VH-VL binders against Ureidoglycolate lyase (DAL3). Designs and how they scored, part 28

Target 1, 195 residues: Ureidoglycolate lyase (DAL3), of Saccharomyces cerevisiae (p32459)
Amino acid sequence: MVTVVAETLTKESFEEYGTIISPDEEISRMQNLEKGANQGTAIKLLQVSQVENKSTSKVPNWNLFRCFPQPHLNRVFTQGSNQAISHSIKVLEKHPCSTQTFVPMGRTSAEVAYLVVVAKEIGNKPDLSTLRAFTCLGNQAVTYGLGTWHAPMIVLGKEEHLDFSVLIYESLDPDRPEKDCVEEHYSDGDVCIII
Below, E stands for the ipSAE of ESMFold2; O stands for the ipSAE of OpenDDE; V2 stands for 0.75 times the mean of E and O plus 0.25 times the DockQ between their complexes.

## First folded at step 17 (VH-VL; framework fv_sotevtamab)

Design q5 (from p3 with heavy chain L100Y; at its last look DockQ between E and O 0.52; V2 from the best seeds 0.00; counts 0 for: pae E 5.5 > 2)
Fold by ESMFold2, look of step 17:
Structure q5 (fold): chain C 195 residues (1-195), chain A 121 residues (1-121), chain B 112 residues (1-112)
Amino acid sequence: as target 1 above (195 residues)
Amino acid sequence: QVQLVQSGAEVKKPGATVKISCKVSGYTFTDYYMHWVQQAPGKGLEWMGRINPEDGGTRYDPKFQGRVTITADTSTDTAYMELSSLRSEDTAVYYCARDYGYKYGYAFDIWGQGTLVTVSS
Amino acid sequence: DIVMTQSPDSLAVSLGERATINCKSSQSVLYEDNNKNYLAWYQQKPGQPPKLLIYWASTRESGVPDRFSGSGSGTDFTLTISSLQAEDVAVYYCQQYWDTWTFGQGTKLEQL
């Protein structure tokens, strides 16, 4: 049995698992807020997240995920506050040949909108000693690094769903599905997140 | 215990079509891919294609694409291979074979007894 | 399409001696992520269908005598019979299953 308490998503806390797009963090660290783009109406930040492709495909897939909160997660969550809600993880997966970027759509920056659960690898399986969980705001995007073990998207909040735009390179060989995705399954209660 | 039993030998003329059956027993037919392999007299093994009996999805070697049709009937646990526009060089023994799956390397662990097809003028 | 080339085309070995059959693929069949070589070996006796001997390059199928062993990685593979028995006279095929399924041309093993 492993139990992990969710923590707030930050660039620093996630760096061993991938990269994130976190606008408020990026802006808060700037010493000068120069609006040098779009005729002086925008701030442009370059290369805030990295995409990698080791698949045989040179063309990425843009997928749409409409994700729904389970009943016990269909409630308000507050960033930086422990809610004492338990959630059991039934599967972790990895994409050995590509990063995978999830960009949420339709939630405000003021709301905790989803939960990411990640682990490093040991012996071709998740290393549960490195398991971490992060509450994510509606304006934050996540890029899982190559081969990073992660749970399927977990939606938090009172809304009926959360849509994600998802970028990933895939071989799409029906005879070799392990090139695109590898799964590990867990029994109810073996891996739990306190949110 | 696990068996793949193929239909009997066939004699055909050039331009005809042959359809070979492969009846499964001793395991759940829809749990494993079924493959078809050609072996011309005195020659090696050549993969023709495969079917996933669960969803009917097929994949073919380009050498046979357009002439071969692989099907599965889950009500009778039987796979079929149909080869059209037969030529004399299609004279061969044809095998069905079960795919072992990812855990055991996608290798062919169980083979049918083979069906001889003779194409002559 | 991955081409599999076996050598030699035929081999004659005395009973009790070691037999070695080589198989080379035109590109690597090792998936580094899982460290598995997508390669199998089959034995085919006259008038019979092929029989699986080795999968994952070196894993012996259940019921196969331990005198049969597979080795190699990437593009170069070897089937070894440590002490030839009379019943081992057959044609041997390697097969890759990394991208579709492709067989080598076969190696005929004969008794001297």
Scores: ipSAE 0.144, ipTM 0.675, lowest interface PAE 5.5, mean pLDDT 91
Fold by OpenDDE, look of step 17:
Structure q5 (fold): chain C 195 residues (1-195), chain A 121 residues (1-121), chain B 112 residues (1-112)
Amino acid sequence: as target 1 above (195 residues)
Amino acid sequence: QVQLVQSGAEVKKPGATVKISCKVSGYTFTDYYMHWVQQAPGKGLEWMGRINPEDGGTRYDPKFQGRVTITADTSTDTAYMELSSLRSEDTAVYYCARDYGYKYGYAFDIWGQGTLVTVSS
Amino acid sequence: DIVMTQSPDSLAVSLGERATINCKSSQSVLYEDNNKNYLAWYQQKPGQPPKLLIYWASTRESGVPDRFSGSGSGTDFTLTISSLQAEDVAVYYCQQYWDTWTFGQGTKLEQL
């Protein structure tokens, strides 16, 4: 049994597992507004997240994910409870040939919107000793690094759903699903996240 | 015993259509992909396409795409390969072959006896 | 489209001697995640359908004599018959199934 407590997502804390797009962090670290755009009405920051492709496809896919919070993860936010929640992870997955970027849509930095659970690899399996969980703000995107094990997206909050634009290189070979996704399954309670 | 039994030899004119059957026994038809392979006389093996009998999903080699239709009848545990607009070059032995991968496409572990199709004027 | 190229096209070997057939793929058929080579070998005797001998490059199909062995990884593979028997006279094909399915052109193995 492995239990981890979710921590706040930051650029530094996630470095081992991938990269994030964290607007407030990026802007706060800017010393000069040298990256002006749109005639001074925007700030442009380049290469804020790292994308990698080892798939046969040369063009990434933009996919749309509409994710729904599980009832136990929704109730606590709707009822305003301060009680810690335990969430069991049943599957970890990896994309061996591509990074995967999740960009939340329609949320703000004022709310915790989703949970990411990640682990490094040992052999061809997730290394649960490296398991970490992060609470993510509505305006933060995450890019799972190549080979990073992660749980399917977990939505938090009181909203009915959270939409993600997802960038990934995929072979989409119907006969070789392992090219795009590998899964490791766990029994209930084996891997738990405290939120 | 697992076996694939194909329909008999066919003689067709150019432009005609041929439909070959492959009846399976000894295993669950829908659990394995069925492939079709062409072999011209004295030549090598060429993959034509496959079907997932469970959902009817097909995949074809571009060389045959547009002329080949692979179907499956789960009620009779029979796969079919239909080749239209026949040409002399289509003269060949056609094999059905089971994919050994359960729900996936890997190597072919069971083969039919083959069906000779002769296309001649 | 992964192209499979066998060598030689034909081979004559004396009974009891080693037969070696090579197969090269135009791109790697090794999947790094599971470290498996999506490569098979088939034997086809005259008037018969092909018979699966080896899959995953080196795994012998059930019922196949141990004199047959497959080796190699990535793009270069070899089928070896350690001691040729009379019944081994046939055409042998390699096949990749990493990206769709493609066969080598075949190698005719004859008795010398």
Scores: ipSAE 0.719, ipTM 0.882, lowest interface PAE 0.6, mean pLDDT 94
ESMFold2 (binder alone), look of step 17: mean pLDDT 93; pTM 0.951

Design q6 (from p1 with light chain D99E; at its last look DockQ between E and O 0.44; V2 from the best seeds 0.00; counts 0 for: pae O 13.3 > 2)
Fold by ESMFold2, look of step 17:
Structure q6 (fold): chain C 195 residues (1-195), chain A 121 residues (1-121), chain B 112 residues (1-112)
Amino acid sequence: as target 1 above (195 residues)
Amino acid sequence: QVQLVQSGAEVKKPGATVKISCKVSGYTFTDYYMHWVQQAPGKGLEWMGRINPEDGGTRYDPKFQGRVTITADTSTDTAYMELSSLRSEDTAVYYCARDRGYKYGYAFDIWGQGTLVTVSS
Amino acid sequence: DIVMTQSPDSLAVSLGERATINCKSSQSVLYEDNNKNYLAWYQQKPGQPPKLLIYWASTKESGVPDRFSGSGSGTDFTLTISSLQAEDVAVYYCQQYWETWTFGQGTKLEQL
């Protein structure tokens, strides 16, 4: 059995699993905030997240995910409980040939919107000793690094769903699913996150 | 006992259509892909296409695309290959073959006995 | 489109001697993530369907005699019969399954 407590997503805390787009962090660490883009109405920050491609495709896909919270997670936020909640992870997956970026849509930056669960690899499986979970704000995007094991998106908060734009290079070879995704399955209670 | 039993030999005229059956026994038909392979007399093996019996999804080699149709009937555990607009060069033995998927290398472990199709006047 | 080329086209070997058949793919069939070569070998005797010998380039199918072995990686592969038996006279095919499925042209192995 493995249990981990979710922690707040930051650039530093996530760096061994991938990169993130975290506007408030980026802005708060800058010394000079010149609005030099879009004729003086924007601040442009370059190369805030890194995409890699080892797939046979030269063009990425933008996929759309509409994700729904599990009932037990939705009830906690709807009822306003302060009690910690345990959430069991049933599957971790990896994408061996591409990074994968999830950009949330429709939530505010003041709102915890989703949970990411990640692990590094040992052998051909997730290394559960490196398992971590992160609560993510509605204005933060996550890019999973090559071969980073991760759970499917877990929606938090009061809303009925959370949409993501998802960037990934995929072979989409129906005959060779291992090119795009590898899965490891767990029994209920074997891998738990305290939220 | 795992078996793939094909329908018998056929003689056809140019322009006709042939439909070959491959009946499965000894395993769950929908668990594995079924492939069709052509072998002209004295020639090598040539992959024609495959079907996933679970969802009916097919893929064909471009050489046969447009003339070949592969289907599966899960009520009778039977796969079919239909080749239309037959030409004399289609004279061949046609095999069905199972692949076991990733664990065993997507290779063809069980083959039908073959069906000779002769195309002549 | 991956082209599989076998050499030689035919080979004659004395009983008890080593037979070597080569197969070359036009592009690599090695997947580095799982360290597997997506390649198989088949034996076909006259009037019979092909029989699977080797998959993943070097893994012997159940019931295949120990004298058969597969080796190689990436683009270059070899089927070896360490000591030829009379029943090994057949045509041998390599097959890639990295991208769809394609066979080599075949190598006819005869007894000298």
Scores: ipSAE 0.484, ipTM 0.801, lowest interface PAE 2.3, mean pLDDT 91
Fold by OpenDDE, look of step 17:
Structure q6 (fold): chain C 195 residues (1-195), chain A 121 residues (1-121), chain B 112 residues (1-112)
Amino acid sequence: as target 1 above (195 residues)
Amino acid sequence: QVQLVQSGAEVKKPGATVKISCKVSGYTFTDYYMHWVQQAPGKGLEWMGRINPEDGGTRYDPKFQGRVTITADTSTDTAYMELSSLRSEDTAVYYCARDRGYKYGYAFDIWGQGTLVTVSS
Amino acid sequence: DIVMTQSPDSLAVSLGERATINCKSSQSVLYEDNNKNYLAWYQQKPGQPPKLLIYWASTKESGVPDRFSGSGSGTDFTLTISSLQAEDVAVYYCQQYWETWTFGQGTKLEQL
């Protein structure tokens, strides 16, 4: 049994697993606003997240995910409980040939919107000793690094759903699904996240 | 004994359509993908397409896409390859071949005897 | 598409001698997760369909003589016949099945 307490997502804390797009964090670190865009009405930050492609596909796919919070994760936020909740992870997946970027849509930095669970690899399996979980704000995006094991997206909060724009290189070869996604399954309670 | 038996040789005019059959025996038809491979006289092997007999899903090589249609009849354990708008360049031996899939190595382990299609004016 | 290139196009070998055929893929056909190469070798004799010899780059198909062996990983592969027999005269093809299915152009193996 592995239990991990979720921690706040930051650029530094996630470095081992990928990259994040964290607007407030990025802007706060800016020493000057010289990199203006749109005639001074915007701030442009380049290469804030790293994308990698080892697939045969030359063009990435923008996919849409509408994710729903599980009842136990929704109720806690709707009722305003400060009690910690346990969430069981049943599957970890990786994309061997592409990074995967999740961009939440329609949320703000004022709310915790989703949970990411990640692990490094040992052999060809997730190294649960490196398992970490992060609570993510509504305006933070996550890019899983190449080969990073991660749980399917877990939505938090009181909202009915959370939409993600997802960037990934996919072969979409029905004969070779393993090229796009490999899964490792766990029994209920084997891997638990405390939120 | 596992075997694939194809239909006999065909002679066609340019512009015509040919349909070749591949009847399987000795194994469950729907458990394996069926591929079709073209081999022009004195030339190499060229993959044309495949079908999943279980659901009828097909994939084609872009070179043949639009002219080739692969079908499967599970009631007769027979796969078909239809090639339309025949050209002289389509003169070749066509093979059906069983794909063992992921579990068994993906390779083509069983082949039909081949069907010669001659396209001539 | 992954392009498979064999070398040589033709090879003449004396009976009892080693025959070596090479196959190169334009991109890796090695799957990192299972460490398997999605590569097969086929033998085709005149008037016959191809016969599977090797799959997963190095695993011999049942019934294939011990003198046949496959080696290599990633993009470079080799089929070796340790001691050529008269019955080994044929055209040999490599095939990748990582991205769709593509064959090498074939190598004609003849007896000297």
Scores: ipSAE 0.000, ipTM 0.532, lowest interface PAE 13.3, mean pLDDT 91
ESMFold2 (binder alone), look of step 17: mean pLDDT 93; pTM 0.949

## First folded at step 18 (VH-VL; framework fv_sotevtamab)

Design q10 (from q1 with light chain Q27E; at its last look DockQ between E and O 0.84; V2 from the best seeds 0.00; counts 0 for: pae E 2.2 > 2)
Fold by ESMFold2, look of step 18:
Structure q10 (fold): chain C 195 residues (1-195), chain A 121 residues (1-121), chain B 112 residues (1-112)
Amino acid sequence: as target 1 above (195 residues)
Amino acid sequence: QVQLVQSGAEVKKPGATVKISCKVSGYTFTDYYMHWVQQAPGKGLEWMGRINPNDGGTRYDPKFQGRVTITADTSTDTAYMELSSLRSEDTAVYYCARDRGYKYGYAFDIWGQGTLVTVSS
Amino acid sequence: DIVMTQSPDSLAVSLGERATINCKSSESVLYEDNNKNYLAWYQQKPGQPPKLLIYWASTKESGVPDRFSGSGSGTDFTLTISSLQAEDVAVYYCQQYWDTWTFGQGTKLEQL
């Protein structure tokens, strides 16, 4: 019974849910494009995404996710347009003790490559009135803020998969899974995204 | 009726091995963790380790690691605890106990009757 | 590495009077995200296995008499028996389950 239309990922639109690494946005905002790094062959931008750790681990994990599009999502999408494709969300999850950064690998920078679905929290559950969805380009990474509710990664496009490098602090306590991840489940059709 | 029934008392010599059984009835054995707890005469409770009967995954307290082996046989709904290289200070009552999981606290709601192991020369 | 320390080691209380047993953890067992204290209390009578009284620090297990209550948060916890009965003579243990499982050393409650 909640339906949200996906919108273009930007730094500003995602601000309540976390931070993003969005190279074209960052570069387009610069008045002075100095190639002052790597002996004059690079532009270095500092502190473009924020990581936070409230877990007991002092060292983060780099995890690898190979994500596959669902059949109805295995097609071309365009940034900022509504294609009227419906996708039902079955699970939202949060990581109470760490931010989580997803960096896509192997998709072109000009293609819409994946969908992020996020919500803020109310009463230790997702606040569906704040539910938003964002189409993301192959050169954009997302960092979910500490405790931000989000859907598992959703791949868009005709490729057979999309790999992500994922940075997260995890306790990896097999006896206390709630330290690393909390889930809320939904029936088919209760939470839908129009892409 | 939910019940954990342990094997009977044992007398062992130093250096021997003991294996205690804990037979489950009244619930699905693979749905819950099984724990083992040592209590020396006149002493407190000490957690030894646990098993997830569904996948056989174990975790042990460092005090017992290397000497304790916890196993589960899903065909007979029975957990086992084996303690090797027995010493006189291992003389104790050993309990199995069920953990109900997150909703009811990871505390131990059902205990076996206990098995006395006496280690003497 | 969470050490659970109970006080006193032994306590004598007259029938009908209040008994109070304290338990202190070396680290907080409160998880702020779910607002739960990962702590339990057990009663053990001679020759019997322990019996669960309290979980989540203050939630009474089914069938536990109203005179038993648990309180506290973080590192400091209390088991209270509001009016001691003869059948309450036992050893009481606290247990943390925030990181693995560890018990306090026990408190022997006796009738004066």
Scores: ipSAE 0.553, ipTM 0.825, lowest interface PAE 2.2, mean pLDDT 92
Fold by OpenDDE, look of step 18:
Structure q10 (fold): chain C 195 residues (1-195), chain A 121 residues (1-121), chain B 112 residues (1-112)
Amino acid sequence: as target 1 above (195 residues)
Amino acid sequence: QVQLVQSGAEVKKPGATVKISCKVSGYTFTDYYMHWVQQAPGKGLEWMGRINPNDGGTRYDPKFQGRVTITADTSTDTAYMELSSLRSEDTAVYYCARDRGYKYGYAFDIWGQGTLVTVSS
Amino acid sequence: DIVMTQSPDSLAVSLGERATINCKSSESVLYEDNNKNYLAWYQQKPGQPPKLLIYWASTKESGVPDRFSGSGSGTDFTLTISSLQAEDVAVYYCQQYWDTWTFGQGTKLEQL
């Protein structure tokens, strides 16, 4: 049995698993405005996240995911609180040939909106010794690195659903599913996240 | 015992249609893709197409696209291959073959005994 | 389509001698993620359907004699029979299953 406690998502904390788009974090670190946009009414930051493609597809797909919180997660979460809610992970997946970016829609930085669970690889399986979990704000996007093991998206909060715009390169070969996604399954309770 | 049993030999005229069957026994029909392979007399093996018995999804080689139809009947554990607009060059032995797929390591591990189709005027 | 080319088209080997059949793919059938070659070898005797011998380029199917072995990676593969037996006379086919399914043209192995 592996149990990890969720931690706050930051650029540094996630850098081994991929990249994040964290507006408030990015802007707070700015010393100079790189480029004013929209005639001075916007801040433009370039290359804030990394995308990689090793698939045969030259065009990425923008997919839409409407995710629903599970009953035990359909509640308000606050950063820094110790609610001690346990969540079992039943599957980890990776995309060997593409990064995968999740952009939450319609949420704010004031909301803990979703949970990210990741792990590095050992052999061709998740290395559970490297398992980490992150609580993510409504205005933070996550890009899973190439081949990064991760759980399917886990939504938190009292809202009915959370929508994600998802960017991914896909071969969409129905006869070779491993080109796009590889899964590792776990029994209930084997991998637990404390939120 | 796992086996695929195909229907008997067929003799057809040019332009006709032939439909051959492949009955499965010894395993769960829907757990594996079923393929069809053509072999002209004295020639090599040529993939024609496959079907996913779970949803009826098919994929065909472009060479046969438009003339071949592969179907599956899960109630009888039987796959079918229908070839229309028959030509003399369609004279061949046709095999059904089970594909282990991603879950079980791929490759065609079980084959039918073959069905000879002769197309002659 | 990935084209599979075998060599030679035919060969005759004396009993007890080594038989070597080569297969080349027009594209690599090695998947770097799992480091597996999507390549199979089949044996076909007259009047019989093909029989699976090797999959993943080098893994022997259950029941296949030890004298059979597969090797190679990427685009170049080899089927070897270390000591030819009379029952090994057949046509052998390589097959890729990385992108759809395609067979080599076959190699006829005869006894010398």
Scores: ipSAE 0.830, ipTM 0.920, lowest interface PAE 0.6, mean pLDDT 95
ESMFold2 (binder alone), look of step 18: mean pLDDT 93; pTM 0.950

Design q11 (from q1 with heavy chain G57Y; at its last look DockQ between E and O 0.03; V2 from the best seeds 0.00; counts 0 for: pae O 10.4 > 2, placed apart)
Fold by ESMFold2, look of step 18:
Parts: C-alpha cells; structure tokens; sequence
Structure q11 (fold): chain C 195 residues (1-195), chain A 121 residues (1-121), chain B 112 residues (1-112)
C-alpha cells in the first residue's frame, strides 16, 4: 500500500526522473530578458530538455495523444491547496530505449492541466519508495528519462480532453514488444495519489 | 508430450504449389508462434516466416515474400505453409517449429519431423 | 538484417577432446535492459530435425548434457563441447532472434 501527495512540478523536483520544459522557471532565472532572436521578437533558450535514443531507430516518432479526464478528475485543481481527491494507479510503464516527451496543447499557462506520476527502478520493477506525483501547468512539458517508470498520462480539469504531442524513439518490432514498453500492473488501492 | 507432426513428402512440378501441414499436440496451439524453416539438401537452415495462431498475424522473410502463405486452423490445431510458383531451388526439407516466447527465449524448442518437397521437371 | 557468421565451417575432433564453435553477429544482439543476448544454438544430427541446445546465449535447454555450454555477449559467441562423444557428430547452428530470426551457415562437427 503506497500513497503519495501530488506536488508542484519544478525543474528541481523532477531532476531524478527526467527533464521538463518550464518556460516561467527558465525566464525567471534570466538576469537579462533581451529579445535577441527572430529579429528581436523572441527569447531563445537552448537545450532546455534532454532527449536520448538507445533504440534501433534513428528517427523519432511524433505521436498524438488525446487524453480524457476520468469523472473524479474532471474538475478544477489548484496548486498548493489542501488536496482531497484520491486517484488509484493501475499501471506503471517504462520505455527502456528512449526518453519520452509530452507537450500539452490547448490549456492556458496558469491552468493545472495534468498529473505526472513517476518512479525510479529497482530490479527491473518500479521502486515504489521513490514514487512521486506532480501537478503540471498547461505550459509545462515533461521528458521522462530513459527507463523512467511512469503512469499513463492523467488529465485534470473541466475540459473534455487534453491533447499531447509525444516525441519518442520506437523500434516498433511487433515480435519484441519489450523493446519499446514494459508494464507493471497494480490492484485498486495499492498505489494511490492524493491530488 | 509436445509434438509437431508434419504431412508427408511431396513431389511437384515447377510452377506448382505445395501446402504442408503441421499438427500440434501436447500444448495450447494459440499460445505460441509457429515458424517455418527451409533446408535445401546439404545446405543450412533458412527462416521463411511465422504465424501467431491466436490472431493469424504473419511475418515473412523477404526471400519468400509473395510466394509463401502461412495459416493456422485453431479448430484442428494445425498450421499450414503454402509455397507457390515452385522452382527446382525449392527442393528442400521444410520444418515447422515452435517459439516459446520471451520467458524461454524466442528460440525454437520443438520441431516437426520435416517434410521433403522435391521439385523436378 | 543481422548476418550470423560461424567459424569454422567444419572441424574434426577426437573423442574426449574439446570442440569450440564460434558465431559472430553483424550487430549486437544484447539487450541491456534485460541483460539478455538474443541468441540460440541448435544441433542437427543426420536425418533429424534441429534440436535446441542453448538459448539466451548461455542457458542450457532442459535435457541437454552438461558438456555443452554457451558463452559470449554482444556480437561474439561460442558453443563449447567439453568432451566430445560419438553422438555429438552433427551440424551446429547459431541463431539470432533480436531482429527477425537468422541462422548461421552451420558448422559440421566430425569425429577424428
């Protein structure tokens, strides 16, 4: 039986699981906000997330995920509130040969839009003692590190869905599905997140 | 006791089609892939293709693509391999073989006795 | 495709002596996540179908005599028969199953 309370997604809090693209954090760290790119109309920040490929494919896939909130999650969430909503995790999965980046589309910058649940690995299984959950804003993207265990994407909010652009290197070998994805399954109540 | 029993030897003319059966006993037919392997006289083993008997999904070696058809009949626990447009180079022993999947390797643990197909004018 | 090359093509070994057969793949068949080499060895005696000896490069199939062993990793693999018996006269094949299924050309083992 493992229960964790969701916390705010930040670059520091997520460091052990991967990288994130977090524009407001990046901009807040700059001492000079000069618009030096695109003929003076943009601020360019380099290498904000790390992508890695150990698959047999040299070419990544851009997949589209349209994700739907479950009924108990189809409501407004705010960061830093007293959380009272419980959510049971049925599956954790990993992608052994690639990082995986999820970029949300269609939510505002200040809106809590999705929940990321991650764990490190022990003995080729999720190490539930490292299980953490993060509430993510509509302008934040996450890149799961190579082999990071994570829950399938969990949408929060009143909207009917949230679309993600997903970048991943995939072998797509139907005879060896373990090359692309490994899953661990849990019974109701074994792994719970308080949001 | 797991067994793969193949149909008997065949003699064919060039341009004909042969269909070899492989009847399964001693395990659940739909649980494992079935493979077909060609061995020309005095030559090595060549993988032809395989089927998942549970959903009928097949995969073929490009060397045989377009001439080989692998099927499975779950009502009789029998796999079939059909090779069309036969030529003298297809004279060979043909084996069916079971693949046990990830836990025991994707290697072929049980083989049929082989079926000699002779193609001559 | 992954090409499997065996050496030697043939060899003759006296009874009780050690036989060594090498197999090289054109690319690695080691999957680091599960630490397994996707490689098998087969024995084929005259007039018989192949018989699985070794899978995962070094794991003996049940019923295979202790004198057979497999070793190696990545691209280079070895089948060893520690003390040859008369019944070991056969052709031996390596096989990769990392990407499709590909056999080596075979190694004919004969008794001196």
Amino acid sequence: as target 1 above (195 residues)
Amino acid sequence: QVQLVQSGAEVKKPGATVKISCKVSGYTFTDYYMHWVQQAPGKGLEWMGRINPNDGYTRYDPKFQGRVTITADTSTDTAYMELSSLRSEDTAVYYCARDRGYKYGYAFDIWGQGTLVTVSS
Amino acid sequence: DIVMTQSPDSLAVSLGERATINCKSSQSVLYEDNNKNYLAWYQQKPGQPPKLLIYWASTKESGVPDRFSGSGSGTDFTLTISSLQAEDVAVYYCQQYWDTWTFGQGTKLEQL
Scores: ipSAE 0.445, ipTM 0.777, lowest interface PAE 2.8, mean pLDDT 92
Fold by OpenDDE, look of step 18:
Parts: sequence; C-alpha cells; structure tokens
Structure q11 (fold): chain C 195 residues (1-195), chain A 121 residues (1-121), chain B 112 residues (1-112)
Amino acid sequence: as target 1 above (195 residues)
Amino acid sequence: QVQLVQSGAEVKKPGATVKISCKVSGYTFTDYYMHWVQQAPGKGLEWMGRINPNDGYTRYDPKFQGRVTITADTSTDTAYMELSSLRSEDTAVYYCARDRGYKYGYAFDIWGQGTLVTVSS
Amino acid sequence: DIVMTQSPDSLAVSLGERATINCKSSQSVLYEDNNKNYLAWYQQKPGQPPKLLIYWASTKESGVPDRFSGSGSGTDFTLTISSLQAEDVAVYYCQQYWDTWTFGQGTKLEQL
C-alpha cells in the first residue's frame, strides 16, 4: 500500500516528470516585461513547456477530453486546506513515444481544478517510491514527459466537468497499441492519494 | 570526486540492533536512489532495500522486511541502514550503492567501501 | 522474484586467453518496447566493493577496458573478456534491475 499527500504544483516540483505552463508563476519570475505583444495588450513568453516526439507520426494531435469529477471529488478544494480526502488510483499509464500536454479550458487560477499523479519508471512498471501527486490550478497546464507514468486526469471541484485540450503524438498502429499507451493496473486501496 | 563513505565496523550480540551510515559527496544526494546490499563472508551480493532521498520512500526485499529500516538525511547527505533483531546469519559486509535510476541508465555505479557487521555471542 | 543463475561458478583462464561467463534469468529482462535489457555486470576484487562494468546488457561503463564486453538478450547473457589480464582476477556478478534487484551467485575468475 502506497499513500502520498498531494502537494502544490510548481515548475520546480514537477520538473522530474515533465513540464508545466504556470502563467502566474512565469509572469512573477519575469524581470523584464515584454512590450509590444498584441499592440501592448499581451505578454508573450516563449517555450514555456517541452514537447518530445519519438513516434512515427510527424504531426501531433489535438484531442479533447471532457472529464467529470467523481462524487467524493465533486467539492471545492483549497490549497493548504486541512481537509483530507482520500482517492484511490486504479491505473497508471505512460506514453513511451510522446509527451502529453493537458491544457484546462474555461477555469481560473482561483480554483483547484484537477489532480495530477505521476511516477517514474523502474523496469516496465511505475516506481511507486517516486509517486507524487499535485493539485493544479485552473489556469495551469501539465505536460507529461516522455514515458512518465501518470494517472488519467482527475478532476476536482464543484463544477460539472472540466475540459482539456490535449496535445500528443500518436502512431495509431492497431497492431502495436503499446507504442502509444501502456497501462499498469492497481487494486482499490493499493495506491491512495490524500488531497 | 563522487564518493560514498560508510561508518566503521560493528560488533553486536544476537538480538541487538545496528545502524550504519553512508555519507555521500561529489553529487546531489537527492538525485539518485540509495541502495543497501548485504554480502556474507565468502558469499554473493543480496539486495536489501532502497530509498529515494528526495521523498524518503523506501522499498525492501521481503527477506529483510520488518527488520530493516533505511532512512536518509538530506541535511547531511547521509543514508542510514538499521537492522534489528540481529542473528549470526547477519554477519556480513554491508554496502551502500548509488543507483542512477531511469533517467541515467540504472545500475549501481558508485559503492561505499563496505561496513563489516559481526554478530556473535 | 527473478532468479539469476551464473555459469560456471568458477573459471580458470590463462593470461591472454578468452574468458566467458554466462548469466541466465528466470524470466526475460528485455523490455520489448524500448528493446533494452535491464541487466548489469559487476566486478569485485577481494576486500573491495563491486565495480560496475556493463549496463543495459552491453553498454560499457566509463573507464572499463575494451577487452570487456557484454552480450545477450531476454534470459541469456554473457560477459566476455577477450584477453585475460592479471588484474581481471575477481568475482563477477550479473544483476537484473527489471523487477527489483537480484544478483547472480557470482563467478570466480582465476588465472590458470
């Protein structure tokens, strides 16, 4: 049995598993504000996340995921709250040949919107000793690194659903589905996240 | 420059507990797993357990589970292995070893000099 | 639990001659998706800790002489010393790191 406590998503905390797009964090770290973007009405930051492709496809796919919070997660979450909600992870997956980027749509930095669960690899399995969980804000995007084990997206909050635009390279070879996605399954209660 | 330095030899009675240390230098302690390996006199290598110094999570071999405790102190860049309920069969040299992990190609590339633990009445 | 079995247990080879040590795993340590074998070889001399020689079954660790080579895939692996040197007298261990970490029982290489 493995239990981890969710922590706040930051660029530094996630760097071993991939990259994130965290607007408020990025802007706060800027020393020189770029002027002139969109005639002075925007700040433009380049290369804020890393994408990697080892698949046979040369063109990435933009996919849409509409995710629904499970009943015990369909509530308001706040960062730093002492409320402890347990959530069982039943599957971890990896994409050995592509990074996968999730961009939440229609949410703000004012809400904890989703949960990210990641692990590094040992052999052909997730290394649960490296399991970490992150609470993510509505305006934060996550890119899972190449081969990074992660749980399917877990939505938090009182809203009915959360939409994600997802960028991924896919071979879509019916004879080799493992090239696009590998899964590891767990029994209920074996892997638990405290939120 | 990269080095693991272990604590000195120990002599213990059966039933006692021993704790040996492994201090690292020359690299970032939290970037690599730390393993402990047992080697009885004239025998082979046996994996005991591993710790991720970054988060403190451990894995143990079932043979040692329940008696072994591996810890890491990031403030001193030191890993520890504690073995309780010592038996004569626990007489061995114990090694700490750095694991490069997934990112760097696995395998134990750096080893401590070993610590002899003698268990006798 | 993957069991590693080496053969032979001991080997005597003349200087300049080829030394061959075999290692068999109870199950495959090949990950077909990336075509990598999670297998390492170590050298241990008396009174010293083990030294990493080969990882990924065939990749030499930095500083390892060219006379050392690793081969094999799946369940059968071989460490070869093309021309035995006096300093190569040691015990050699194979190790899988596919599922947990287990070592072979070791092969004692002596000079004939």
Scores: ipSAE 0.006, ipTM 0.539, lowest interface PAE 10.4, mean pLDDT 92
ESMFold2 (binder alone), look of step 18: mean pLDDT 93; pTM 0.946

